# VHH binders against Probable RNA 3'-terminal phosphate cyclase-like protein: the designs that were tried, part 17

Target 1, 375 residues: Probable RNA 3'-terminal phosphate cyclase-like protein, of Arabidopsis thaliana (Mouse-ear cress) (q9c578)
Amino acid sequence: MVMMKKMKGSQSFRQRLLLSTLSSTPISIDEIRADETIPGLRPHEVNLLRLLEIVTDDAVVDINETGTRLKYKPGTIVGGKNLVHSCSLSRSIGYYLEPLLLLGLFGKKPLSIRLKGITNDPRDASVDTFRSTTLNIIKRFGVPAEDLELKIEARGVAPNGGGEVLLTVPNIKTLSAVHWVEEGMVKKIRGTTFSTRVTSDFEHSMRFAARGIFNNLLPDVHIFQDHRAGAQAGKSPGYGISLAAETTTGCFISADTTVSCERPDETGELDVEKKERSPAEDTGVEVASWLLQEIEKGGVVDSTHQGLLFLLCALSEQDVSKVRVGTLSPYAVETLRNIKEFLGVKFAIKPDPLTGTVILKCTGSGLINLSRKLS
Below, E stands for the ipSAE of ESMFold2; O stands for the ipSAE of OpenDDE; V2 stands for 0.75 times the mean of E and O plus 0.25 times the DockQ between their complexes.

## First folded at step 2 (VHH)

Design c10n (framework vhh_7nfr_2; at its last look DockQ between E and O 0.01; V2 from the best seeds 0.00; counts 0 for: pae O 14.9 > 2, placed apart)
Fold by OpenDDE, look of step 2:
Structure c10n (fold): chain B 375 residues (1-375), chain A 125 residues (1-125)
Amino acid sequence: as target 1 above (375 residues)
Amino acid sequence: QVQLQESGGGLVQPGGSLRLSCAASGFTFSSYAMSWVRQAPGEGREWVSSISGSGGSTYYADSVKGRFTIARDNVKNTLYLLMDSLKSDDTAVYYCAARDSTYYPLFEESSYDYWGQGTQVTVSS
């Protein structure tokens, strides 16, 4: 009788589901926002469970009437071609992409799925960041590059979305352990601006402003424009910029942001702070500065990708992975805890006081995709 | 005392070649990323090239890419810059700079720990 893991609270909900599924560990989560004005699971969380049902077989999802209790029995990861999923508009597609990428790797079949929703949102990594940075990080772990792709068919921003992406993930046997401690030197910066249902002038302004920050710092900077109109522009006006720095050792450091109309928060309350829409120029400067800060922190990944990096290490073959990161983010710390809880993998952590970076070492869990059908 | 001493500069014709050297002392040379930075008269400092402590990673400005080669000898504590196909626009004082970092981010003058005195390179007919 596979003992159900009992947990409480809404914290790390996405990651708990992911690790539950990858480890085939049933979970029960109680007291999900039980004391909040709006108790229970959020729309995007329920939607994530539905996504899991699409990509797995024999999953059991049991939610109580108030949404404050979840029982989840993970199914077998299947994958499949030409899947379609409409994401909740309460979070961006990036919210769903993170677990989906990892799940797709360990499916019986390769994964091809169309995701509909919001492509760019400040709360989550943008689809641009996934393309420029996240996928490249995953490739470092032995994932074939030719079969790993994220195509942006349409852009969509809050509140009404209308974006569409096509994700292709190969199913693999195992992830490779990595020795990834050398950051290298930033050799180039690439970026993408986008705009939907607004003038492309916003993109020009952001591009110019961001470029201005880098002109004296690095010669090889290119920011591309992705203006969308019509059906490809989604259903709401917005604009944004995504930047990624590539190093000589193959590291990618990213920063992105999106400006769109305010959507009600998870509680339905309009964050009335009329944050005066920052001028597009300011947005460009802000993101460029953010990128520089992330670069300065060091490490082979930016702070937003630390959690993913640790998951990949923990899920790798039974060999030693060694990685360098900057200051550990709270999310990264929580990720390490969850990894220990679900996978039994412990990381040795060694701060480097000279550089301000941290070295992490672990032995991978040795997850093997035994159900992989040899195409 | 930390010392960086550049040499090898001089007058050369367009299309010519020069080899710059930077002799380092007073610090653990192999632990430092090294860079060449140049300054033309009346202009600000311009980054030219960098090399990691181990020498495994190199980076070049677009203006010199394909023409210049950075190298180092950690046994001799020496940094090199091979300059081929020199142009008039390459005329500058070339400085050797060291940074105690395993991660070489964007060029920032203040990020370098040590600087040489520079060597003059003049490309003229």
Scores: ipSAE 0.000, ipTM 0.247, lowest interface PAE 14.9, mean pLDDT 90
Fold by ESMFold2, look of step 2:
Structure c10n (fold): chain B 375 residues (1-375), chain A 125 residues (1-125)
Amino acid sequence: as target 1 above (375 residues)
Amino acid sequence: QVQLQESGGGLVQPGGSLRLSCAASGFTFSSYAMSWVRQAPGEGREWVSSISGSGGSTYYADSVKGRFTIARDNVKNTLYLLMDSLKSDDTAVYYCAARDSTYYPLFEESSYDYWGQGTQVTVSS
């Protein structure tokens, strides 16, 4: 006698669970990789369900024997302190951070959780990008700045991880609608290189190459070194670089990358095209060029943060949000579809031919944290 | 080292109830999802129910939904299975098993790290 929203396939699994939980909408997902040689849910997807168990109460999860069918009745978001979760090594901590950041806002209690696993990986946004850029985007929707924090306590890369972060998320009543269309001009660039179980010379090479791209472009460029040793270096050799540009109107635009050992996908299969080890200077050039491309696209967020931006707008109070972005990414378009399906929020989309950017407007769903017990 | 010890089995009439317990030691109990798995005479093992490490999420096979309830006590390091409305086809040896946090979509026993020795449940007139 449980009425559930019926869905199929493995796509959008993270967003479906997120939106199901935030909207208190039970879901049934069938045919999860049913036609594949290794069918069903993947390790990182099951791990996400376990994480939901940690931060919610009374959730009901029903998975068939092959993992090809999931029935999920969301629980009440509780949050809490001194929580610990070991993330699957088939994906990075970043896979889990985005839903946690949003779920934690609507919990009964503030969230403080320690996440263990892979901090830097090319498949997901790095913990550096969350700290430098993602948290700042969230703060514009009325979230208290001091209570929203990500601390990187140890770094870990594929395949063996060993990284650790501490995430704190305040609980709030509502998100504020935004009028956020002014891109501004880039005024400074900040970055972080890291290295684990390799020479710190890789960090110097990446910084030098990245500054070569930014040479004389603007005076305020600083890239910090974060070489980790001992317990804080995790269990695998790797290096990487994360960059963020801040504009005169307070926008943050990011790019990051990581170089590590070969890593099979979640089914144990290797990537179809083997990724050759990139010289550190090429890595520095690539990330710097990517950052400049994201800046050139315009908008108040980079393309990788468009999905989060739209989720925040759709979850906000019942008032109009208006935001400017560059070319819509495939993930952003998928996010708009999921928002409409779960929240009933429709975005008006209007290209701006003078700037080559796109304006999106919506009336927020008006999500209210009825469980909040801050005071 | 690791020990899982089931108890509470026995002979019951159809429609009756039983409560199984599984005492755990030698590992961080709250870090593992726990499962009940049963094996009828001459058959392979059949998954019955699972519970998350914190106890906040529970899972049931279709054959037992609405009749069985899984629970855990992380202070006592004990897993429970409350069985109501028992049927003759529930007759089996019931094992508790500890599973790593990662769920693999397998029909096979390889997804469980630790197993108990089992307790016999017999439903007969």
Scores: ipSAE 0.000, ipTM 0.215, lowest interface PAE 11.4, mean pLDDT 86
ESMFold2 (binder alone), look of step 2: mean pLDDT 84; pTM 0.858

Design c10u (framework vhh_7uia_1; at its last look DockQ between E and O 0.02; V2 from the best seeds 0.00; counts 0 for: pae E 22.6 > 2, placed apart)
Fold by OpenDDE, look of step 2:
Structure c10u (fold): chain B 375 residues (1-375), chain A 125 residues (1-125)
Amino acid sequence: as target 1 above (375 residues)
Amino acid sequence: QLQLVETGGGLVKPGGSLRLSCVVSGFTFSSYAMAWVRQAPGKELEWVSSISGSGGSTYYEDSVKGRFTISTDNAKNTLYLQMSSLKPEDTAVYYCAARDSTYYPLFEESSYDYWGQGTQVTVSS
């Protein structure tokens, strides 16, 4: 009888579910925001559980009346073609993509799924970042590039969404361990601006501003415009920019942001602080500067991808992975803890004082997809 | 101690060619980004070209693109700048520069930590 792991609190909810599912470990989570004004699971968290039910067989989800307690028995990851899932609008599609990508890799069948919701939101990595950066990171672990794709069919921003993406994830036998410590030199910057239900002038302003930052730093900079109108523009006005730097060693460093109308916070309260919508030019400068900061930090991934990198290492074959990252983010540290808890994988951490980066080593858990049907 | 020593500067006529050399001691190219930076009289430092030590990636300022070629000989620990079709506006002191960080912006002089003494290039009829 696989003993149910007992946990408390709302922290790392997404990762806990992911690791529970990948390790086939039932979990119980108590005291989920029990003391908050609005107790219990958030709409996006409940929605994530529904997504898990779609991509797995025989999952059991038990939520109490107040949402403050969850019992989750993970099912078998199945995958499948032409799946459709409507994401909660409380978080962007990026919230769901991260666990879905990893789950899809270990399904019985390849995964093809349409996700509906918000494509770009400042709270989560944008669909553009997933395309430009996240998928490329995953490919480094031996995932076939030809079968891994994210298509943006419609864009949607908060509050009403209306975006649609098509995700294709191949199911693999195992992830490869990696020796990934060379950052290389930035050789080019690629970006994408988007606008929905607003004039494309916002894109032009962001593009111009961002390019202005890079003109003196790098010659090979291309920022593309993705203006959407009509049904492909979703249901709310907004704009944003996503940037990714590629290095000579195949590293991708990313930064992105989105400007949209205010949505009620999780508590339904409109943070009335009239955050004066920053001019589009400022947004361009901000994201460009952010990218430069991430590059400066060093490492083979940006700060937002550290957690994913560690998960991939931990889930890899029983071999040693070695990776270089910048200063560890709080999320990354939490990820390491969760990895240890669910997978028993420990990382050796060695700071490099010369570069300000950190080297991490681990032996992968050796997760094997035994249910993979040889198509 | 890291040392950079530039040579190859001189007087040349417009349209002429020069090859600058920078001999590096105390480090290997593979771990460094290398650059040429120039300073014309009364002007600020201007980035000219960069090369990665390990990847062989090359970068050029727009004004020198197609005329200048940056390269390295690892066996000789030497950085080169082949200059062709020289113009009077290319007149400057040319400095060899290095940085141990490979992911920093390459096109700012402030991005480099080590500098040579420079070699004078004068293009004049």
Scores: ipSAE 0.006, ipTM 0.258, lowest interface PAE 11.8, mean pLDDT 90
Fold by ESMFold2, look of step 2:
Structure c10u (fold): chain B 375 residues (1-375), chain A 125 residues (1-125)
Amino acid sequence: as target 1 above (375 residues)
Amino acid sequence: QLQLVETGGGLVKPGGSLRLSCVVSGFTFSSYAMAWVRQAPGKELEWVSSISGSGGSTYYEDSVKGRFTISTDNAKNTLYLQMSSLKPEDTAVYYCAARDSTYYPLFEESSYDYWGQGTQVTVSS
């Protein structure tokens, strides 16, 4: 008789599985999209369960015939090398990277896993943003920098993907609590453009437009080009840009976007130039403007990283973390709710009406990796 | 003031090994991404390998993966390329290259700003 935490609905599926696994809490989720035309779990959600079976031992996954009920008994996080997972094309690799980055820290072995699918998509953070920003946030919590890496082996965009990344995550014993309230001033902006199965001129246009926005703000702006051809270009045409601002106190604020170019006919890379969804110059302006908006909101992370920040604080040692963020999003509030539900960690929230930012504090749950191999 | 000087080239038989060195002056490795780039006789430049300034991330062109190892010694401001299992098609002038960014290693020769003079590697029976 295993007692299961009972839940309903499709919301927070990724976080529920992550927190279930990290806290060793079996869960039962009922009524997953039960009243929708197409009920039950979506392909990317089932695919996440398969990924959990790959990186853990002894997980038990029981899904009913319609996918509207899941019983999940988490396994022991093992990690390991030479792992490969093909991600569902209904979402990008980024959907899977966030939980995997946290799970890998608490594995029996260091994690090295190859993920195949869509590397860049506007619905999820791009693999460039994970490399430039997300990994740096995690390193603040005491994760060794040299062992936490993401390599982009091939790029892929919707609809057909074909991208590939290699993720390495060290196993650790605990995460360190942080005192991280000083935003600093932006000192440099770094970026990466990419292009697959289209002319690299799209990258030049995006870079030129973005630099036009930044030129009179600071001198240290570098946006690097990553044109992919052949096997490394995936199976669909596209381009995009990821930007990160680094501040004087070591904060990273990011924005990214991707354009997936549909083809009317099956032709070469040049055909994609003739059927653009939006001008590359407009894409460069858009992402640069979003970055400036995220900087203006304040906080030590951008709005898309608030959830990860709170998860890290809540998983850390039994000591106080204190962080400053911009206006809490509905997703950030949902994350705080799930953290309380699974870890019993409650954040104190103190708004600063003069700046529009908020300070959050918690005592970490003190998650310890008891299965860690030290040698 | 920024200078890149390659050494360690020479003549070697197929299957042999060489270790290339690139001593830099005028900057600290942690501030730059470093690369090796080669040019075979009459051919275009070809990126071979890169290493991030933070030291952990290494990258290799497919034809050299498993045979070549890039590394740095930050105390000596020296970049290395350990070349093993050398083949005649590895014959080229090898250049050390650097880029003014620590965070975004690049895999294309045109992306590097600073170059050495090159060192000749010849693989021949």
Scores: ipSAE 0.000, ipTM 0.117, lowest interface PAE 22.6, mean pLDDT 85
ESMFold2 (binder alone), look of step 2: mean pLDDT 80; pTM 0.830

## First folded at step 4 (VHH)

Design c14D (from c10 with S110D; framework vhh_ozoralizumab_d1)
Fold by ESMFold2-Fast, scan of step 4:
Structure c14D (fold): chain B 375 residues (1-375), chain A 125 residues (1-125)
Amino acid sequence: as target 1 above (375 residues)
Amino acid sequence: EVQLVESGGGLVQPGGSLRLSCAASGFTFSSYAMYWVRQAPGKGLEWVSEISGSGGSTKYPDSVKGRFTISRDNAKNTLYLQMNSLRPEDTAVYYCAARDSTYYPLFEEDSYDYRGQGTLVTVSS
């Protein structure tokens, strides 16, 4: 009765589970890092499967002894209140937020879940970027702003985390198709600097350096210092910055990073670089520069949000969505392949040589949340 | 609501001729490249003709070149396929299909924005 989709390797693990669950398609993944010294699923991948078990009913997870084979039968997305999940410290909470957000939209009940772990790292989007940018992107697809929020209760950086966030997601019936091709002009920049278990001077240095880059370009720049102490400052020393540009047409473009001051696995000799600025000032300049690079690339979203944008278009009502993006990232291309594989949604692309951007279009799959219940 | 409605199919003897038509509605017809594609019983979809939005360019695979002629009337939002010297191998359901020619399919060269319900052509004695 149930057709199982067979696939191989470690690629697209998050999206395979997400799309499997949203499409109710059982999957079998073989040869997961089978030839590596440490074969199989990584801690964060196993932990994501445990999160899926928390937010769904009747999901079946079968992992072989070496972790090199996974059979996953998706369950019904339930959602619910007062949920708690401790995220693996091998990745940040940001690794879990995007799939969890999309699953929560199609749940039987609204989702309210407390996530514990690393709130900010250089690999995954920070909890700040999720709050400032990711949530604003999904509102364009008809997701109500009420009950859609991320509360940052404690910050924690690698390696030991100790951060904590509360995510609430409304359940919806369908996503609306979009025509989102006007980039507009940057009208303001907002940002957050933070530090954990180190002096607030790091927050000030990043803010001052980033502000210095923007002062020549735009007057409306406000970068906040979110100083945390005691129980709200996690278990590891570090600092970070998140920046978001808002345009006149409601686009949000972001960039972020985090520096962990304690790296217990770092035992190598480092080249001593003569820097005119402190490490925190360098971080501020770097992220400000990344934001300007993302703005220059164009598109209605930054490079890191292209995949989410395409997932939203593909999951939307059976109508045409058109979206402008900059040069497609490798992750975005991977996302488009996975969308086709699980949802049968095909994208077409129109280059715009004058701007260096491209417009993509698709007809949404028309995913309907048939189990939606009032709370 | 986008609709493509094919007509003109039927039974014809080998060597005979048929003219298919496709009535388009719900989109700007002249902005779309139009296609005829067919599917024989138990086989995949096969492209058989293409015409640009203006009607100025046409393309055919070797299997039908010289026998089939695609044309369009942008004032009437109608696409045509004139099929001559029909062979038993031309037996298939024929579909009208549309693609905005300013867009390129990312992963399938023969993907279309819209496709009709099809009309059956049977070539048999």
Scores: ipSAE 0.430, ipTM 0.726, lowest interface PAE 1.8, mean pLDDT 90

Design c15M (from c10 with S111M; framework vhh_ozoralizumab_d1)
Fold by ESMFold2-Fast, scan of step 4:
Structure c15M (fold): chain B 375 residues (1-375), chain A 125 residues (1-125)
Amino acid sequence: as target 1 above (375 residues)
Amino acid sequence: EVQLVESGGGLVQPGGSLRLSCAASGFTFSSYAMYWVRQAPGKGLEWVSEISGSGGSTKYPDSVKGRFTISRDNAKNTLYLQMNSLRPEDTAVYYCAARDSTYYPLFEESMYDYRGQGTLVTVSS
């Protein structure tokens, strides 16, 4: 038996549970926000544990009365069809998608799960970014495109959500190592604008403004308007934009944001993640500018996807992966520490002073999905 | 295809000498720092010597310092370990190892890109 790994604090909660589950390593986390005015696990963190119980068998979750201590014994990843999970409204569905995607790849059965909640917010990657960028990144590691899909059935923004997506994930035997160091040139930009419970003029304004930024820079720019009405428009007024650039070498670089038009509740006054309402035109300009900044940073993925890229490299077959990235984000560095801690996978880094990018390499852990029947 | 092929191991008497060789292929040898590491029966891997890609810098642990000499011939893609004044505690499988010196290990002091299959050195009378 593997001994329980002891750790402290609220940092890396998603990755700790993910890596615990993938490595079959029991964990004990103490001092979770113990000295804060509202101590302990947040609603979305407890809700993630409930999601793990849905997609695994025999997981054991022990939380103390104040939520300041968690003991987690991971179960076997099962997956399955016709699953449903209602995500906490304290974070978007995007908070759940990355760990769920990686867990689903190593399940006994393919995963098909309906997720309800907030589809778009400024903190977590939107469901649009997940479709345009995240899924394309994992395909580089040998994940079949067949049965890998996120269907957006309804959109919902903070605070009340009402959005709904269907995620399907194939189960695999192992991930393939990659040699992914050529950035290529941006060949096209694709985007989606949406609005919920406000006029489609917000969609038009964001699209027009973003197009203006790309004007004379790149000819192949298509920004779509995903207008939703009635039950498909959720329970809260808002609007948002997601943009993705595709390169000649198959890299996807993204940027997104969402603006909630509903005034925050008194209960939300402690939530510093809520953003001030912005004009739609300014939102379009801002996100287009963020995309250009991410492209300028270089690397085969944007800053927000560096962590996922390194997780995929570390989980791959026992062969060398090499990947080029821009300046490492704090989240990416944290991810590398967690990978070493749970998987024992060691990365080496080679700076490229001419471009300001770095190349990282590792030998994958060789995680094999032994529960998958290969008939 | 990367290969590191060690040779020169065998049985030697205490106080004797052996010269190990490692033939490298499939990578740019001069761009790699080279290492000799050993594993005695029932023990973990122990670093024995290191040499920079150019051959200009060498390092040894106190256990072999003054007795072992690492060297390289970049024209022949070959690494050497001259072992003098051998002791019974030098008995181990000796591995040739390579690390691309253009890469820096993250969160680790030692990280090898390639390692050979090893050659057995037995010091006994």
Scores: ipSAE 0.467, ipTM 0.745, lowest interface PAE 1.5, mean pLDDT 90

